# VH-VL binders against q9nrl2r1430to1533, part 124

Target 1, 104 residues: q9nrl2r1430to1533
Amino acid sequence: GGVHELSAFEQLVVELVRHDDSWPFLKLVSKIQVPDYYDIIKKPIALNIIREKVNKCEYKLASEFIDDIELMFSNCFEYNPRNTSEAKAGTRLQAFFHIQAQKL

## First folded at step 7 (VH-VL)

Design q51 (framework fv_nezutatug)
Fold by ESMFold2-Fast, scan of step 7:
Structure q51 (fold): chain C 104 residues (1-104), chain A 121 residues (1-121), chain B 107 residues (1-107)
Amino acid sequence: as target 1 above (104 residues)
Amino acid sequence: QVQLQESGPGLVKPSQTLSLTCTVSGGSISSGYSWHWIRQHPGKGLEWIGSIYYSGRTDYNPSLKSLVTISADTSKNQFSLKLSSVTAADTAVYYCARSIYKGTRYYFDYWGQGTTVTVSS
Amino acid sequence: DIQMTQSPSSVSASVGDRVTITCKASQSISSWVAWYQQKPGKAPEPLIYAASSLQSGVPSRFSGSGSGTDFTLTISSLQPEDFATYYCQQADSFPLTFGQGTKLEIK
């Protein structure tokens, strides 16, 4: 990935972080507070980790960036029943992401 | 060994607020479990009221509208239910319960003994 | 809301009988079903989770099966202590909902 792609990834992550529905995704789920999360979710990820990967130029292709964001949503829907506050936030934020990802 | 115990008044007048507390021993309510209120009307089945999580976030049954508030007091290891504007339809046995996520999604592995609440003038 | 419908609402059986209780969801819920046993005057006791996983300490005569919309609780050889009301519960979607209960009573 080029400089403009890295800037696009950073801007998209910033837009996701600023979205009202980002609260379940800002940081990794606490092992101390929710230890069983990591028994169920084998590839944990959050927006702060994705942002760090963008800043360290770890995404070589837009598809790799998109895959990490989709993994984040997939984890949300795997762990949380439908119509929970987390799942509703995830559904709305994922729809927003799909619209914004057209810019990539 | 985790134990849950409900407490609160057994009689509430119509239009008042029902207040119940669940005291947890043998485990912390700030752990990764969800803590729930479930009720059972006389001779009928079970109805889920709502839940509170370690984060303080709550989910409520939409059928109870905005009448329900669940809160936690981690210093006392307790969580509480407030149900406002009660009617005779709120007469039930009220249970507090813990749910575990671990591959099972909201399986209630521990229950309190239940407390009977009668709404009557 | 996902409606859970149990069949039968009541069943009379004898010790040693094979008893089957069914639970039908109004929409697909994968395997997110739990079963509970409740005796008169007591809180429900956990029995089965994730449709087919037996709670630790529950006798092996209890088994669960199903996926999607149709779920079954089976007691392979009924014992005197098994006479109770049984409830299914879905956890695919909030609000969490229970079946209306199946009362298992002695013949």
Scores: ipSAE 0.421, ipTM 0.817, lowest interface PAE 2.5, mean pLDDT 89
Fold by OpenDDE, second read of step 8:
Structure q51 (fold): chain C 104 residues (1-104), chain A 121 residues (1-121), chain B 107 residues (1-107)
Amino acid sequence: as target 1 above (104 residues)
Amino acid sequence: QVQLQESGPGLVKPSQTLSLTCTVSGGSISSGYSWHWIRQHPGKGLEWIGSIYYSGRTDYNPSLKSLVTISADTSKNQFSLKLSSVTAADTAVYYCARSIYKGTRYYFDYWGQGTTVTVSS
Amino acid sequence: DIQMTQSPSSVSASVGDRVTITCKASQSISSWVAWYQQKPGKAPEPLIYAASSLQSGVPSRFSGSGSGTDFTLTISSLQPEDFATYYCQQADSFPLTFGQGTKLEIK
């Protein structure tokens, strides 16, 4: 099969997923493992969900894509105490995202 | 109901490694929650030592990080604490505890009864 | 690190009294505060989480309030079994930290 060029959104999602600090964000939090997560986080989102939205061309504006990514980080910082592994990872990944997002 | 029980030597010599185990019953440490070690020096307050998550990841108190290792044995439903190079300052009652999943963050809903560890020659 | 300062360090009261214990955080921690009760020779037991939510099984005479930096644990009518040491704890950031404790003694 042929290889097609990734869109800017697709490429950025790939870069985020491959980042060392992506592990808290790869998929939705398990309700079984974290029973109270969805009582607190009302708009859950993860990189796999964002990737699917990109694949389905649901983002018409870069701002919509950025909003979902920022929501993902916001959820992390709301649920996880500061200076936890998750929060630290989120901080680093968000910084990376902010740099990459300048290309959008 | 979840129960936690600390076990290990009650006496450790200076410069040696303190080793404790927390045995959990009534729930699996691998299914969720976070699991913590907290100590209390005689006549003093409480000090958080570190945590291990259901995933196996750990967080440590920076004041002790270089000396502390927390691990889990899911087959035995246990998690352990190792504190190296102990001194008299490490004499304390050591508690293992579980976090709750109410109101987010790390609150401790279940505690072990605590085990006294004395560092002495 | 976030410091939790409790006041008073000790308090004497009588059965039936209203007792208030305060905890001040060195920085704003929203409502990420828990309160524990500890009796001699026993492990701490949870009373309050998220500043104002009662732990299951805790008598309604216990209540918590506050947000930001100032938090309060209140016992509306002190009972004999309530004489103990109480600790606040912040859950805002690592490292998790506790107040130095408030010993509630019988007058």
Scores: ipSAE 0.139, ipTM 0.774, lowest interface PAE 2.9, mean pLDDT 93

Design q52 (framework fv_nezutatug)
Fold by ESMFold2-Fast, scan of step 7:
Structure q52 (fold): chain C 104 residues (1-104), chain A 121 residues (1-121), chain B 107 residues (1-107)
Amino acid sequence: as target 1 above (104 residues)
Amino acid sequence: QVQLQESGPGLVKPSQTLSLTCTVSGGSISSGYSWHWIRQHPGKGLEWIGSIYYSGRTDYNPSLKSLVTISADTSKNQFSLKLSSVTAADTAVYYCARSIYKGRKYYFDYWGQGTTVTVSS
Amino acid sequence: DIQMTQSPSSVSASVGDRVTITCKASQSISSWVAWYQQKPGKAPEPLIYAASSLQSGVPSRFSGSGSGTDFTLTISSLQPEDFATYYCQQADSFPLTFGQGTKLEIK
């Protein structure tokens, strides 16, 4: 993709990071704090990893960027029981993402 | 070895606030586990009240609708339950418990001995 | 809320018997079930988590199975210390919910 697309990805990631519901997604889940996470989640990802991929121009298509964000939400819903604080934050942040992704 | 111990008044009057504390030894409440309150009504099953995480985040049973508050005091290695506007239906044995897994392997690996609370005039 | 229904409410058995307790969820919960044992006057103790994973220190005569809506706790050869009330618990959705309990009594 183009420079315009990469700038749009950066802006969207910054908006996600600044959102009140980003707290479960800011960095990779700690193996020390949550020892079984990596037994269950085989493709871990977080906003800091996605942001680094944007900065290194690793997304060639908007669909690749969207897939990584959706993977992040999918991991949240797979690991966390429904209606937990994490799952609720994920649901709200995902809805915000879907609105903002229309800019891509 | 982790141990949990409940403490608080055994008798509470209707409309007052029930306050219980769980003291944890052999492990830190800041360790990354979740910490829970569960109650058992006389002759009935178990009811999950709510949880607090090392981060200070809480989850509550919606059936208790804004009546429940769980808080943590890391300096004392304690977490506490406040249940406001109690009625006779809140008469139960109250347990504190730890969950070793935050996710879908959510189960309680250590329990306190329980404290009996009676709500009566 | 997900309702957990246990069957039977009570069962009478003799030492050496194979005992089976069942738990049915009101909707699919994959394998996210735990089982607890509670003796009179004491707190529940964990037996099994994630439907079939045995808690450390629990005797191998205890086993769990099932997925979706139907779950089973089995005691392969009942011992005197096993007479207790057993509870299932789902962890698919908050609030966490328990079955009503199954009392295992001496025949």
Scores: ipSAE 0.446, ipTM 0.828, lowest interface PAE 2.2, mean pLDDT 90

Design q53 (framework fv_nezutatug)
Fold by ESMFold2-Fast, scan of step 7:
Structure q53 (fold): chain C 104 residues (1-104), chain A 121 residues (1-121), chain B 107 residues (1-107)
Amino acid sequence: as target 1 above (104 residues)
Amino acid sequence: QVQLQESGPGLVKPSQTLSLTCTVSGGSISSGYSWHWIRQHPGKGLEWIGSIYYSGRTDYNPSLKSLVTISADTSKNQFSLKLSSVTAADTAVYYCARSIYKGSRFYFDYWGQGTTVTVSS
Amino acid sequence: DIQMTQSPSSVSASVGDRVTITCKASQSISSWVAWYQQKPGKAPEPLIYAASSLQSGVPSRFSGSGSGTDFTLTISSLQPEDFATYYCQQADSFPLTFGQGTKLEIK
C-alpha cells in the first residue's frame, strides 16, 4: 500500500486520460443524453471518478484499482454493439491498460 | 410525438454530390439516441448508410465510407447526408431514422416518410 | 459483414391463417434481431426488437422468437392489413444489415 502505489495509479490514470481512445470513458454517461444507459448498466464508472478515488486514497490494493478499470471496460462492451466506435475505442484502450497494469 | 422529415433535390446528375437533410421535431438530436440514414433501391431491400450520435461522432457502412459524410446542426435540430460521386446505382428512396439503445442494441423506432432520389443525366 | 437471409422470399396466405417467416444470420448474433413491416409506397414500421419484444401499439398476433442464428416472426391469425413485405435486421455488429425481405401476398 501507501503513497508509492497511489503515485503509480495516478500516473496510469493520466496516461489513460491522454490516450486518443479515452473519449468514451472520460465522464459518466448522462441519463438525459442516453436515457436507457442506467437501465442496462448497474455499476456505472468513468475515468474522472477513478481519478478522484485515487486522489482521495480510496484504493488500498492494486486489485481494487484494476477492478474499477475493468468494470469500466466491461460496461462499454455490455452497452455498445461490436464494431461501433465506442467498442473499438474500448478494445484498444483496454489493451493499452493491460500492458501498463503489468507494473502494478 | 417524434417526427422525422427528409428534404433535398429529387434529381442529381452522375458524378455530383447528393445532399439530403432530416428535420427532427418532438425530440432533440442532442439526446442519447442515434440518428441514421438508410436507403432502399427500387424493388429491393434496405441498406444502412451510417449514423450520427448526440456527441457528433459518426459511424459509416464500410462499403460507402469514402463517399459518405453525415453531419448535425443541433441549433436547427437537423442532421444531413452527403454522398459524393453519385452514379445510377445511388438511385433509391432515402430514409432518415432514429434508433433506440434498448438491450445495448440498435432498433429503428421512428422513420421519416422517405425521399426519392434519381441519379440521371 | 453479417448476412441476413429470409425464407420464404414470398408466401401466399388467407385471412385467419398462421404465418411464419424465418431469418438466418451468417454468424451468431445472440438475440439482436428486429423485424419491420413495409407497405407499398410507405416507410418501414417497427414491429419487434431484441428477437421477441413487441413494439408498443403493435397487435399481439405478432410475435418473434429465436437466438443465435435462427429467428422467426409469427402472425397467429392473419388480418387484411398484414399483407406487406417483412424485413429482419441484425444489431449485433456494425454495419447494420437487413434481410432481403419476405412478401406476404393474399390467397
Scores: ipSAE 0.382, ipTM 0.797, lowest interface PAE 2.6, mean pLDDT 89

Design q54 (framework fv_nezutatug)
Fold by ESMFold2-Fast, scan of step 7:
Structure q54 (fold): chain C 104 residues (1-104), chain A 121 residues (1-121), chain B 107 residues (1-107)
Amino acid sequence: as target 1 above (104 residues)
Amino acid sequence: QVQLQESGPGLVKPSQTLSLTCTVSGGSISSGYSWHWIRQHPGKGLEWIGSIYYSGRTDYNPSLKSLVTISADTSKNQFSLKLSSVTAADTAVYYCARSIYKGSRLYFDYWGQGTTVTVSS
Amino acid sequence: DIQMTQSPSSVSASVGDRVTITCKASQSISSWVAWYQQKPGKAPEPLIYAASSLQSGVPSRFSGSGSGTDFTLTISSLQPEDFATYYCQQADSFPLTFGQGTKLEIK
């Protein structure tokens, strides 16, 4: 429960967007630059889409919101090798998310 | 350090629009909080009117039948309530308040002192 | 809408008494409950958030408990400055709603 539309999810998404390691996650991966991405990743998602879903009140449960954020990180780690800048950014941002999500 | 201060007319005539402003100091209305209007009828409890989030999203109490509008002016660090077509039933003390998400729960951590509004001809 | 019902509506107590105020939600709200104190002519002030967490600066004689539908505010040893009206509030769903208030009076 809780007033999802008002505060917690939007605050958390804003904190993620402002984080230095958010750059791989702000928008969907370009089909032009990375065409094999969409052959590998079946459920693409990014912070701009998640934020839009929060603003449209599409998350009925905190678990749905958390699932979308975790999907975003899962996609990152599936596509990007462990030692890439993207994977390293994802690891740090996911750790930050896990600390902030304790407040949910 | 954060302070909220209501301002507006103490007397409003029936059928007119009530306009109240909340001035915030010691904190920014554009940084991650929700800002609310709450009223208290004479000798009664508290009634939540509505809120605006720093993103501009608004939520309103359905009981007010779309008569309410809340807006923000970030350049003045203010948010405002407009309540149209007022009647004597709208006579109340009006508070502005901030909500915070703490302990994984939402609550009102700062309140203005309240401003009395009387609806009378 | 979630209805919050407080009991009692008023209570008379003496300094040093243990005072208990109860709040019942019309449906389960987990711990999405806060308690506020309002003195005559003043704005409400937060006492308890998340059903049981004490707001910074609030004396330790205040405590909150409960989960689901039944919530309690306790003042372990009433002091003269505690005579006020107390409100519970739910934030589980819109619209946000308050209890009707419990007036704590001398005598």
Scores: ipSAE 0.006, ipTM 0.606, lowest interface PAE 12.1, mean pLDDT 87

Design q55 (framework fv_nezutatug)
Fold by ESMFold2-Fast, scan of step 7:
Structure q55 (fold): chain C 104 residues (1-104), chain A 121 residues (1-121), chain B 107 residues (1-107)
Amino acid sequence: as target 1 above (104 residues)
Amino acid sequence: QVQLQESGPGLVKPSQTLSLTCTVSGGSISSGYSWHWIRQHPGKGLEWIGSIYYSGRTDYNPSLKSLVTISADTSKNQFSLKLSSVTAADTAVYYCARSIYKGSRWYFDYWGQGTTVTVSS
Amino acid sequence: DIQMTQSPSSVSASVGDRVTITCKASQSISSWVAWYQQKPGKAPEPLIYAASSLQSGVPSRFSGSGSGTDFTLTISSLQPEDFATYYCQQADSFPLTFGQGTKLEIK
């Protein structure tokens, strides 16, 4: 039921947050720190926002939750050059997510 | 406004560690930019050495292996390069530079004037 | 690593000439190329980013074009202050790499 599904999404977000490669994804990119980010990225998202959406029961389907996580990775790869520390972290965390998401 | 200036010894002996410092004025190294070291060998092109982000994270050119360390001192508004076990091949003009994301990826918008380093016994 | 090859290695031209410098990447880099101008004894100065975007303060006679593997820098009407060495740089992948430079000399 509903409670178990919310627990599953919460558990997955917690696992992502605790992963060593989560550092680029914990919070929204700052407009002050990265001035042109929001000119390039039209749908910004981060793990703290996704976690809040889980807590507010905003995901009705597992696919909606997965779409938001994938958007987060897509934004990372769009903005950051290949082989940068951010892109490498994103690649490893995305692979970890794909394994964990099989449970959903 | 923003100015970068390299400083360090002009002459280094083989096998020693080269240490260079970049002093930034007119802007803060904590301002959310990336700060880089780039060198130019005599009569040759430009080689990117590495970078430090405002967060303290570093990236290094794999061709230089583990020989390079870049660090920042925010209290002095400086960032520094250490290149260990130098040889004559490390003789070059060394530049520090800032990069920004200008509707694009890594672009060097400000450069220091460069400092000449000679590796010789 | 992505290798950037510039051609020609040097070009001789006269004031008023149209000059074209090319840069070829060893693999596709989308539009992630920048161009710099370097005068003897000076640091490189930024000219163009994202293949075709002109740096603020750079004269409109400079333009860039290209995508994928082939890029060009064009100076539409050469001025005396334009004699310098020009470098391209890719920003698609770490490590960042530069072309070997094109020296623009008086004919």
Scores: ipSAE 0.157, ipTM 0.733, lowest interface PAE 4.6, mean pLDDT 87

Design q56 (framework fv_nezutatug)
Fold by ESMFold2-Fast, scan of step 7:
Structure q56 (fold): chain C 104 residues (1-104), chain A 121 residues (1-121), chain B 107 residues (1-107)
Amino acid sequence: as target 1 above (104 residues)
Amino acid sequence: QVQLQESGPGLVKPSQTLSLTCTVSGGSISSGYSWHWIRQHPGKGLEWIGSIYYSGRTDYNPSLKSLVTISADTSKNQFSLKLSSVTAADTAVYYCARSHYKGSRYYFDYWGQGTTVTVSS
Amino acid sequence: DIQMTQSPSSVSASVGDRVTITCKASQSISSWVAWYQQKPGKAPEPLIYAASSLQSGVPSRFSGSGSGTDFTLTISSLQPEDFATYYCQQADSFPLTFGQGTKLEIK
């Protein structure tokens, strides 16, 4: 809801974007380059979309924001085998997110 | 029709760097497929070496990670393997292969014919 | 690393036989196993992906089954061209790993 809560969401998204392990999550996967992604992943999301939702005041509760971030990680682990570069980046970034999300 | 072809020296001296190139025709290495190096020691099974993705991201077998570099040259539609500090244990047939992640999960659907590499003084 | 163990290491069979090759993963890999056929001097050829899906162009006498840790490749009526070495491969976790191979020999 409030201005202070939206500022917290924005700050957390900025921290995630700045993290070295954010590269798989910055933008949606290209259907032209990875055509099977959208056959497997039914609710695609990325940090640029989450940030846009924050800016448009679409998150009314911290739980809604957290759910979108967790969906992003869930998609990563569903698509990518364990211990791939993407999955390892996702695991590290998710751990970082869980620490930062304690502020929410 | 996608075709892969390995090229490089058949004989490498111990401690040197083995360099192999895979030339791809009938498809672009800039597509969403993964491109892999796999080797087979004489009379033995298959060992996955590593892969490169359309984004340039690489994954390596941890047993070889400090010794292996895989790179791509999209202008030539080629990807290459460098294996440093080779020993006689690196004597093998080297294959390049393609997989796509489509619900099959890194299934190797196209292979090169293989190139034999002997490491000997 | 996930270890893939094939059984038997070799099998002798006659044309027309039903042949079964088993592959066991050291931990659950869901259905993420593929099978390949390799003839002497040739690259491996894809046969089956996702445990049971047949590669286009592969004869229907080949079939795969299994989930979790135990997987099977079956050839329902062996043909002369089927004498080869067969490999299973897991793709649940990197590094990708192969079984040691099963050599199918003429009886």
Scores: ipSAE 0.494, ipTM 0.842, lowest interface PAE 2.0, mean pLDDT 90
Fold by OpenDDE, second read of step 8:
Structure q56 (fold): chain C 104 residues (1-104), chain A 121 residues (1-121), chain B 107 residues (1-107)
Amino acid sequence: as target 1 above (104 residues)
Amino acid sequence: QVQLQESGPGLVKPSQTLSLTCTVSGGSISSGYSWHWIRQHPGKGLEWIGSIYYSGRTDYNPSLKSLVTISADTSKNQFSLKLSSVTAADTAVYYCARSHYKGSRYYFDYWGQGTTVTVSS
Amino acid sequence: DIQMTQSPSSVSASVGDRVTITCKASQSISSWVAWYQQKPGKAPEPLIYAASSLQSGVPSRFSGSGSGTDFTLTISSLQPEDFATYYCQQADSFPLTFGQGTKLEIK
């Protein structure tokens, strides 16, 4: 296969994944490790899922992509107490995202 | 059903390090959840000391952070508390507890029976 | 830090009574509150989580309500085994903090 240029969504996802504060968001929370996570979070999402949606061209509008990213952060803040490592990481990553999203 | 049991010296001299261990049975500390130390000074309420997640990450009460170390030994299914430079103010019943976090925030669903630690010369 | 202030500090009641204990947070904490029961010489036991959700195995006479800053634990009809000290706890932010406790004594 050949090398193709990343779309704006693809590039942003790559930057989010590579960010130091992406670790809470890389994949879905394990039900084994967190048995009641899905009792609280009704719309789980993670960067790997968002990346897959991007790869499958499921986002037709930038707003749809942004909504999924914001959902990811809202889930984090709903689930994690403030001042936890996860919440702090989420805060920083979201700030980064908001800056980068201006390019979309 | 998961059970927690505290163990360690019940008497510690001032300026020394308090060391306690929580032994967990009926479940693996490496499988998930978060694991906590909470203490209760005589005649007072409950004070959260710190937490260790199944991943090994820790969070501490800022009031005690510089003096507290929490660690885990997954091979023994135990996690431990070390509190350095103790004073009489550290005399308390010490509890270990489990929470569903990461799960449903930090609600403590299982507790040890507690162990009394007295700081005295 | 978020302070949790319980009231009253102590209350005397009789079997069959309706008892209400309140907890006030120093700032809004949504519904991130738990309630615990502690009997002398024993560890706290969970009663309520997320302000109003009853823990498994807890009698239905226990209930929790509230959001924001004001929370209540209610025992609809006090039973002999309910005389104990009760604590609220906020799970909104670190550091986790507890109320000072409410001792429920027999009248």
Scores: ipSAE 0.208, ipTM 0.786, lowest interface PAE 2.3, mean pLDDT 93

